VH-VL binders against Uncharacterized protein C1F7.10. Designs and how they scored, part 13

Target 1, 238 residues: Uncharacterized protein C1F7.10, of Schizosaccharomyces pombe (q09921)
Amino acid sequence: MIRILVINPNSTVQMTESVKSVLDDCTPPNVQLEYLTCPPEGPKAIECVSDGVRSAAVLMKYFEDHPPQVDAFLVSCYSDHPLVTTLRETYRKPCTGIMQASILTALSLGRKVSVVTTTKRYEPLLTDGIHAMGISDSVFAGIASTGLAPLELDSKPRAEVDALLARTALRAVNEMGADVICLGCAGMTHMAHVLEKAVGPNIPIIDGTKAGVELLASLVRMNLFTSKQGVYQAVGSD

## First folded at step 5 (VH-VL)

Design S48 (from O4 with light chain K30R S31T; framework fv_olinvacimab)
Fold by ESMFold2-Fast, scan of step 5:
Structure S48 (fold): chain C 238 residues (1-238), chain A 124 residues (1-124), chain B 107 residues (1-107)
Amino acid sequence: as target 1 above (238 residues)
Amino acid sequence: QMQLVQSGAEVKKPGASVKLSCKASGYTFTSYYMHWVRQAPGQRLEWMGEINPSGGSTNYNEKFKSRVTITVDKSASTAYMELSSLRSEDTAVYYCARGGYDFWSAYLTPLDYWGQGTLVTVSS
Amino acid sequence: NFMLTQPPSVSVSPGKTARITCRGDNIGSRTVHWYQQRPGQAPVLVMYYDSDRPSGIPERFSGSNSGNTATLTISGVEAGDEADYYCQVWDSSSDHVFGTGTKVTVL
């Protein structure tokens, strides 16, 4: 049994529940998922680097007090979160984030990836994170945003929201040149189906939470580990 | 439709406690945080604290932490805010407001629905 | 400890543009929300996540946020826009913080 700890790095329980609802029905064979919400001392959301640092500090203190009994770590936040590199430095076990996992999966399946999201504010943050992975614009089509405000997504009729998501996905394919799409969020099962229907059967749609679990299970099954020779070797005392 | 309905005006003496209610309808109560914000006459909005109805976890503004308690009754979809050791400067309109978590951006949502406000007057 | 400073008042003629600033250290790294409050009424969300409009808010309202200053811009100002306006952010060290407020007068 491969044990993966799915970490919500913010202290908002609803995020953990949303991710759990996606993963519980799609858990790979011989994998057991455990879920952790950042303790209440940590930030409720991760909007900037300082929030990520506070989040990582609280979670690392929690792991010192409660040593994890798992085979791998998944950081369930669609961003370049410092907890990923901190866990890689601290543990030999594999660790990834859902953004990183989705992009790597997409580029194994297509030539040019786009991320579909809701707000324009998210575009530069995701672009910077993807570029930080060494991904060039020759294989990254950019971020496609719906232009619809998040509160409108909750209040508008589902058919109208679905139509806008469909148009956004089609823009990513037809105008931006993407041949594979990543969902720019966690815990959104319905979005995948809407996008699949819109772009047709020839464009893979990647859910980063599912991709992350599958990637980590595969790394564990291959007996792979975070390198302890370079940047991720421990820098402190035992 | 989504609505937050607050309890009626209160008049209290210094040193007393006041407990205000905020009844939510039109949405899943446990899916959103409930916030309390006050506004003294002619002054700015001031955040007091919040509760997550799903787990009952609370966070308070340090200024009020020793005197404020926020609770919920999930079966009634009602949030409560109790403020103790009242002083004249606690005279204010107290609002409840809904906030939450945006799964698309992974950011906290704005305070998108507000109650009508409850005037609390502290006088001798 | 984290503070958001707004000008106390802004006066604008009908049809002109009002700009309401919200100054905070490194506020560009935060998401900024804006509320409109008419006398005797509860605040109403008019702008969120820097530049997104809630349903029902006219296109005349726009927002920006960079560096140390966020701005709510109201173009083609109408008499009904006269109100107090508050910016608001969440910060992990200060939690939810409101600005000092700006009274917009349409003369």
Scores: ipSAE 0.509, ipTM 0.807, lowest interface PAE 2.8, mean pLDDT 89

Design S51 (from O4 with light chain S92Y; framework fv_olinvacimab)
Fold by ESMFold2-Fast, scan of step 5:
Structure S51 (fold): chain C 238 residues (1-238), chain A 124 residues (1-124), chain B 107 residues (1-107)
Amino acid sequence: as target 1 above (238 residues)
Amino acid sequence: QMQLVQSGAEVKKPGASVKLSCKASGYTFTSYYMHWVRQAPGQRLEWMGEINPSGGSTNYNEKFKSRVTITVDKSASTAYMELSSLRSEDTAVYYCARGGYDFWSAYLTPLDYWGQGTLVTVSS
Amino acid sequence: NFMLTQPPSVSVSPGKTARITCRGDNIGSKSVHWYQQRPGQAPVLVMYYDSDRPSGIPERFSGSNSGNTATLTISGVEAGDEADYYCQVWDYSSDHVFGTGTKVTVL
């Protein structure tokens, strides 16, 4: 039995419940998922680098006070969060974020990946995060956005939202040259299904939350670990 | 469709407490934060605090923290704000407002729906 | 603690452009929302996430946010735009913060 801690790095419990609802329906065999919401003294949202740093600090103090009894860590935010590298430095156990997991999975299945998201505002942020992984534009087709803002998504009829998502996915394939698509958010099963219907059976759609769990389970099952030679080596007695 | 309906005007004496209500309809009450914001006559908007109806966690503006309590009744889809040790400076219109969470960006959404406001007058 | 400063008032002639500024340290790293409040009424969201416009808000409203200054721009100003305008952000240390407010007068 492999134990994976799924970490919501912000203190908004609704994010944790959303991720849990998706993952509980597709937990891999011999895997037990545990969920953690950042303690309330941490940020409710991660809007900039300093919010991410404060998030990581609160969570690392929490782990010092409550040592985790798990085999791997999944950071459930679609960004380059400092908690990932901090956990890799502190623990021998495997750790990844859902953005990293989805992109690595996609590049195992296709030659050119695109990320589908809702608003143009996230395009530069997601692009910077993907580039920070060492991913070049030779294999990254770019970010495709629906143009929907969060309040519009909430108020629009489902059919209209689904049509916009479908058109965005088709643009990623037909105009941007993607042969594999990642969802630019944490675990939205409905969104994945809409995109699958739109692009047809030849284009994989990657849910980063599911990909992260599967990747970590595989790394643990192979007895692999975060390298303790070089950048991620332990400091002090631990 | 979506509506926030607040309780009626209150007149209180200094040192008293006041408890205001905000009844939500047209959306899933536990999916959004409920905020309280006040505005003294001719003055600026001032955030007082919030509650997450899912779990009941609260956050308060440090200015009001010792005197304000925000609660919810999930079954009634109603939020409450109680302000104690009232002063004449607490004379203001008090608003409830809905705020959410964006699952795509992990950002907090704006205050997109507001109640009509409740005038609280503290005198004599 | 985190503070958002707006000019107390802005006067603009009908048909011209009004610019309401909101100043805060490194505000460009935050998401700025804007509210319009007419006398005796509750605030109404007119701009969010720096430059996203809610349904029902005219195209002449636009927003920007960079460095230490966020701006709400109202082009082709009409008499009905006369109101108080407030910017608002979330900050880790100060939680939700409203600006000091700007009274827009159309003359």
Scores: ipSAE 0.619, ipTM 0.851, lowest interface PAE 2.4, mean pLDDT 90

Design S53 (from O4 with heavy chain Y33D; framework fv_olinvacimab)
Fold by ESMFold2-Fast, scan of step 5:
Structure S53 (fold): chain C 238 residues (1-238), chain A 124 residues (1-124), chain B 107 residues (1-107)
Amino acid sequence: as target 1 above (238 residues)
Amino acid sequence: QMQLVQSGAEVKKPGASVKLSCKASGYTFTSYDMHWVRQAPGQRLEWMGEINPSGGSTNYNEKFKSRVTITVDKSASTAYMELSSLRSEDTAVYYCARGGYDFWSAYLTPLDYWGQGTLVTVSS
Amino acid sequence: NFMLTQPPSVSVSPGKTARITCRGDNIGSKSVHWYQQRPGQAPVLVMYYDSDRPSGIPERFSGSNSGNTATLTISGVEAGDEADYYCQVWDSSSDHVFGTGTKVTVL
């Protein structure tokens, strides 16, 4: 049995429940998923790098007090979260975030990936995160957002939101040249369904939470581990 | 129509407690956090605390933590804020406001709907 | 503790542009929301996530946020815009923080 800890790095329990709802329907065979919400001392949301740092600090302190008994770690936040790198420094076991997992999966299936998200505010943040992975614009088509404000998405009829998501996905394919799409969110099964219907059967749609679980299970089955040479050496080494 | 309707004005003596109510309608009560914000006459808005109505978890401003208690009655879609050991400096208009976590942005929402406010006067 | 400082007052003539600043350390990394409060009334959300406008708020309201300063800009100011304006952020160490408030007077 492979044990994977799915970590919500913010202290909002409902986010953990959303991710769990996605994964409960598609848990791989011989995999046991465990879920962790950041303790309440941590931030309720991760809006900037500083919030991510505070999140990582709280979670690392939690792991010092409660050593994790798992085979791999998934950070379930669609961002370049410092917890991923911190866990890689601390543990030999595989660790990834859902953004990284979805992009790497996409690039094994298509030549040019786009991320579809809801909010325009994400465009520069996700672009910076993807570039930080070493992904060039020759294989990254960019971020496609609905352009709507978050409260407008919440208040609009579901049919209007679905139509906007569909048009955004079609723009990623037809205008931006994407041949594979990543969902720019965690825990939103409905979004995946809307995008799949919109772009048709020839464009893979990647859910980062599912991709992350599958990637980590595969790494564990191959008896692979986080390199302990170079950047991910234990802190305090010469 | 979304609405937050607050209880009426209160006059209290120093050392007393006051319990204010905020009744929500027009949305799923348990899907959003309820916040309490006060404003002393001529002063700025000051956040007091919040509650998640689904789980009942609370978070308070350190300034008020020893004296404030926020609770909910899910069946009535009503949030309550009780402030104890009242002082003259607690004379203020108290607002409830809707907030929460926005899954579309993964950020905390702004306070998008506010009650009409309840004036609490603390005097001898 | 995280603090947001606003100028106490801004005076503007009808039809001109008012700019209300909100200063905080590295506020550009945070999401800033803005509330309008007319005398005797509850605050009303007029701008959120730096530059997103709620339904019903006219296009002459705009926002920006970079470095240590967020700004709410009201172009073509009308008499009805006379009010107190408050910026607000969430900070992981200080929770929800409101600015000191700015009284906009339309002369």
Scores: ipSAE 0.540, ipTM 0.827, lowest interface PAE 2.8, mean pLDDT 90

Design S57 (from O4 with heavy chain Y33W; framework fv_olinvacimab)
Fold by ESMFold2-Fast, scan of step 5:
Structure S57 (fold): chain C 238 residues (1-238), chain A 124 residues (1-124), chain B 107 residues (1-107)
Amino acid sequence: as target 1 above (238 residues)
Amino acid sequence: QMQLVQSGAEVKKPGASVKLSCKASGYTFTSYWMHWVRQAPGQRLEWMGEINPSGGSTNYNEKFKSRVTITVDKSASTAYMELSSLRSEDTAVYYCARGGYDFWSAYLTPLDYWGQGTLVTVSS
Amino acid sequence: NFMLTQPPSVSVSPGKTARITCRGDNIGSKSVHWYQQRPGQAPVLVMYYDSDRPSGIPERFSGSNSGNTATLTISGVEAGDEADYYCQVWDSSSDHVFGTGTKVTVL
């Protein structure tokens, strides 16, 4: 059994429950998922780099006090979170984030990837994170945001929300040139089906939480590990 | 259709406590945090604290932490805010407001629905 | 503690553009939300996540956020826009922080 620790880097338990609901019905064979919410002294949201740094510090202290007994780590935040790099530096076991996993999966399947997300605020933040992976705009089509308000998820008829999501996905394909789409969120699996229906059967839609779990399970099965030569040489573990 | 309905105005003496209610309808009460925000006459909005109705966890503004208690009654979809050791400076309109976590953006949501406000007057 | 400073007042003629600033250290790294409060009424969300509009808020309202300053812009100002406006952010050390407020007068 491969044990993967799915880490919510903020202290909001509802986020962990959302990720768990996605993964409970689609856990890969011979994989056991464990879930961790950042302790309450950590930030309840990760909205900027400083939030991410404080989150990583709290979680690394938690791991010092509670050494993890797992085969791999998944950081379940669709962002360039410093915990990913910190875990790679500290442990030999494979580690990835859901953003990184989804983009790498997409580029195995298509020539030009786009990310569908909710708020315009996420557009520059996700763009910076993807560029930080070494991904150029020759293969990255950009971020397509829906402009959905939290109120609209509750108050609008489901059909209207689905229509808005469909239009955003179609814009990513028809106007931005994407041939593969990543979901820029960790929380809502049924949205993948809405996007699939909208863009048709020829455009893969990638859920980063599922991609992350599958990638990590594959790396563990291949007996692969985080390189300890160069920048990820251990400095916080023995 | 979604709304927050607050209890009526209160007049209290210095040193007393006041307990205000906020009844939610039109959404799943346990899916969003409930916040309390006050505004003294002619002054700015001031965040007092929040509660997660699902688990009952609370966070308070340090300024009010020793005097404020926020609770919920899940069966009634109602949040409560009790402020103790009242002073004349606590005379204000008190609002409840819905917030939470946007799972799509992974950010905290803005305070998107507000109650009508409850005037609390502290006088001798 | 994290602080957000707004000008106390902004006067604007009907049809012109009002700009309401919200200053905070490195506020560009934070998500800024804006609330409108008309006299005797509860606040209403008019802009969130820097530049997204809630359903029902007219296109005349727009927002920006960079460096140390966030701005709410109201073009083609109407008499009904006269209100107090508050910016708001979440900060990991100070939790939810409101600005000092700006009274927009349309005359």
Scores: ipSAE 0.572, ipTM 0.844, lowest interface PAE 3.1, mean pLDDT 89

Design S60 (from O4 with heavy chain D102S A106N, light chain S93D H96D; framework fv_olinvacimab)
Fold by ESMFold2-Fast, scan of step 5:
Structure S60 (fold): chain C 238 residues (1-238), chain A 124 residues (1-124), chain B 107 residues (1-107)
Amino acid sequence: as target 1 above (238 residues)
Amino acid sequence: QMQLVQSGAEVKKPGASVKLSCKASGYTFTSYYMHWVRQAPGQRLEWMGEINPSGGSTNYNEKFKSRVTITVDKSASTAYMELSSLRSEDTAVYYCARGGYSFWSNYLTPLDYWGQGTLVTVSS
Amino acid sequence: NFMLTQPPSVSVSPGKTARITCRGDNIGSKSVHWYQQRPGQAPVLVMYYDSDRPSGIPERFSGSNSGNTATLTISGVEAGDEADYYCQVWDSDSDDVFGTGTKVTVL
């Protein structure tokens, strides 16, 4: 049995429950998922680099006190979170985030990927994170959002939000040139269905939580590990 | 149509406890944190604490931690704040406010909707 | 010991620009929200995530946040803008999430 720890790096338990609801319906064979919410002293949301740093610090201290007994780690926040690289420095076991997993999966299936997300506030952070992976604009179509601020989106009727998401997905395909789309949010089954219906049967829609679990399971099955040469080298020799 | 409706004014004696209610409507109650904020006459806004209605987890301002308890009734979409061992300094308007997390954006949200406030007067 | 310090008062003439500052250590790395409170009323959100306006708030309201200072700017000030204004940030290490408040007087 392959054991994967799915980590919500913020202290909001509802985020963990949302991710769990997505993954419980599609857990791969011979995989056991365990879930962890960041302890209460960590940030309620990861909105900026400093939140990510504090989140990672709290979680690493938690792992010092509660050594994890798993085969791989999934950081379940659609962002360039420092916990991913911190876990890679600390453990030999595979680790990825759902943003990174979804982009790598998408580029195995399409020539030009876009990320569809809910609010315009994610656009610069996600763009920077994807560029940090070495992904160029020759294969990255950009971030497509509804153009709305979070409170504007939250105040609208569901039918209007669905229409905005459908329009956003169509813009990613028809105007930005995407032939594959990544969901820019964790734990949102409804969003996946809306996008699939809008763009039709020829455009893959990638859920990063599912992609992350499948990627980590495959890495474990191949007996692969985080490199301990160079940047992720452990302190002292094994 | 989003609305927070608070219970009516209270007059209490020193040493008593008060329990205020805040009924939410027009949104999914468990999708947002509920906060309690007070304001003494002529003073600034003071955050008291929050609750995640989904799991019931709370976080309190250290100043009030020994005296405040925030709870929810999910079936009634109602949040409660109980403050014990009342002092004259607790005379204030108490607000509930929605915020702290958005399901759609996964961001820490501002306090975007406020109840009308409940005046609590503590006098002998 | 993160503190949000605002000037106690700002006086402005009708039609001119009012600037309300909120100073906090490294506040530019945080999301700042602003509330308007008229006497006897609950606070109303007027600016959020540094520079976004809620529906119904006039374009005269704008915001910025950089370094150690966030600013709420009200151009073309009207008598109805007279109120107390509070900045607010979420911080994992501080329970003082609100600024000290600024009374804007339109003279």
Scores: ipSAE 0.034, ipTM 0.602, lowest interface PAE 6.6, mean pLDDT 87

Design S61 (from O4 with heavy chain D102K A106D, light chain H96E; framework fv_olinvacimab)
Fold by ESMFold2-Fast, scan of step 5:
Structure S61 (fold): chain C 238 residues (1-238), chain A 124 residues (1-124), chain B 107 residues (1-107)
Amino acid sequence: as target 1 above (238 residues)
Amino acid sequence: QMQLVQSGAEVKKPGASVKLSCKASGYTFTSYYMHWVRQAPGQRLEWMGEINPSGGSTNYNEKFKSRVTITVDKSASTAYMELSSLRSEDTAVYYCARGGYKFWSDYLTPLDYWGQGTLVTVSS
Amino acid sequence: NFMLTQPPSVSVSPGKTARITCRGDNIGSKSVHWYQQRPGQAPVLVMYYDSDRPSGIPERFSGSNSGNTATLTISGVEAGDEADYYCQVWDSSSDEVFGTGTKVTVL
């Protein structure tokens, strides 16, 4: 049994419950998922860099007091969260975030990846995060949003929302040149079929939560580990 | 249409408790936080607390956390706010308001729909 | 304890532009929302995430947020815009924080 700790880096318990409900339906064979919500002294939401830093600090202190008994770590936040690199510095075990996992999976399947998201605010935020991974615009087509604010997604009829998601996916393919698409929000996990129907059978749609679990399980099965030669040199204990 | 309907005005004595209700309609009740905000006569809006209706988790303003309790009845799509040990300074209009969509944790969503408000008067 | 400070009042003539400021330490790193409250009524969301407009809010309402100051701008002001305006942010130490409020008078 491979044990993977799925970490919600905010202190909102219901976000962890939402992720758990999705993952419990698609857990791979011989994998046991464990879930952790950031302790309550951490931020309820990640709105700025300082929230991410505070989140990571609270979680690392928690791990010092409660050493994790797992084989790998998944940070369940579609962003460039500092906890990912902090865990890589601290532990030898594999660690990734759902954004990073989805992009790496996409680049194994297509030449030019795009991320489809629901809000225009995510476009610059996710672009910066992906560039921070060392991904160039030669293989990154950009972020495509529905042009809808979060409030509009739930106030508009579902048929109109599904049509906008479909049009956004088609824009990513036809105008931006994407040949593989990542879902840019955990809340879109159940909407993959809308994008699949819109773009047709030749374009993979990647769910970062599932990709993260599968990637980590594979790294553990291959007996791979976070390099301890270089920037992720051990500063603590395994 | 999306709507929040609050219970009627209350008159209480100092030291009593008051429990207000807020019935939601027109959206999935468990997908959004519910907030309580008050406004004393001629004063600014003051946030009291929030609840996630799905799991019942709450977060309160430090000023009120010893006296305030927010609960939900999911089957009735109704949120409640109980304020105990009432003082004359608690005389205010109390609002419920729909807040953050739980699947967008990168930022909290604004308070987009508000109830009509409930006047609570505390006098001896 | 995080605080948002607004001017207590702003006077503007019909057809001109009103600018309502909201000052807070490093507020430019936060998402700012704005509410309009007419006398005897519940607040109404008029601007969110610094500069996004809800459906039904006219395009003459706009917003900005940088450094220590967020601003709600109302161009072509109409008599119906006379109201109290409140800014709001979420802060990790203070949760939801409302500004001190600004009364906009259209004369």
Scores: ipSAE 0.005, ipTM 0.506, lowest interface PAE 10.9, mean pLDDT 85

Design S62 (from O4 with heavy chain D102T A106M L111F, light chain H96D; framework fv_olinvacimab)
Fold by ESMFold2-Fast, scan of step 5:
Structure S62 (fold): chain C 238 residues (1-238), chain A 124 residues (1-124), chain B 107 residues (1-107)
Amino acid sequence: as target 1 above (238 residues)
Amino acid sequence: QMQLVQSGAEVKKPGASVKLSCKASGYTFTSYYMHWVRQAPGQRLEWMGEINPSGGSTNYNEKFKSRVTITVDKSASTAYMELSSLRSEDTAVYYCARGGYTFWSMYLTPFDYWGQGTLVTVSS
Amino acid sequence: NFMLTQPPSVSVSPGKTARITCRGDNIGSKSVHWYQQRPGQAPVLVMYYDSDRPSGIPERFSGSNSGNTATLTISGVEAGDEADYYCQVWDSSSDDVFGTGTKVTVL
């Protein structure tokens, strides 16, 4: 049995519950998923680099006190989170984030990927994160959102939000040139359905949470590990 | 109609404790954080702490951490804030305010709805 | 212990523009929210995420946030805009932090 720890790096338990609801319905065979919410002293949301650093520090302290007994780590935050790199430095076991997993999966299926997300606030942060992976605009179509602020979106009827998400997905394909789409958030099963229905059967929609679990399970099955040569080598242990 | 309705004014002696309530209606109580913010007469707003009604996790301003306790009753959609070891400096209007996580944004929201405030007077 | 500093008062003539600043170290990397408080009343959200307006807030309210200074701008000031204004951010080390407050007087 392959054991994967799905880590919510913020301290908001509702986010962990949303991710769990997605994954419990589609857990791969011979995989056991475990879920962890960042302890309360960590940030409730990750809005900037310093939030990510504090989050990683709290979680690494937690792992010192509660050594993880798993085969791989999934950081379930659609961002360029420093916990991914910190876990790779600390453990031999495979580790990825859902943003990274979804983009790599998308580029194995299409030539130009877009990320479709809910609010305009995510656009600059996700753009920076994807560029940090070494992904160029020759294969990255950009981030598409509804253009609405969080309170505006939250106040609208669900049918109106669905129509806005459908229009956003169509814009990513028809105007931005995407031939594959990644969901720019975690734990939103309904969003995947809306996007699939809007763009039709010829455009893959990648859920990074599912992609991350499948990627990690495959890496573990192949007996692959985080390289301990170079930047991920623990200082003083070799 | 969304509302936050707070308990009535309190007069306490130094060293006593006070427990204030904030009853929410018109939205899903467990979908948002509940915050407590105070304001001494003529002074600035000061954040005291918060609770996530889903799961009951709390976080407190370091200044109040040893004296404040925030709790919820999910069945009544009510949040409570208890402040112990009262001092004259605790004389203030205490507000509850909704904020925190939204379903769509995965971000923390501003304090978009506020209770009417409860005056707590600490006098000997 | 993150701190937000506002000028104590701003005086403005009717129809002119009021600018209320909120200073904090590298505040441009944070999301700034603004509240209006009239005497004896609870605060009301008037600007959020630097420059977004809640429903019902007039277009003459606008916001910006860059470097070490966030600004709430009220153009075409009306007598009804006279109030105390507070900026607010969430910081990972200090949680929710309010500014020192600015009293806007319309003269």
Scores: ipSAE 0.119, ipTM 0.655, lowest interface PAE 5.4, mean pLDDT 87

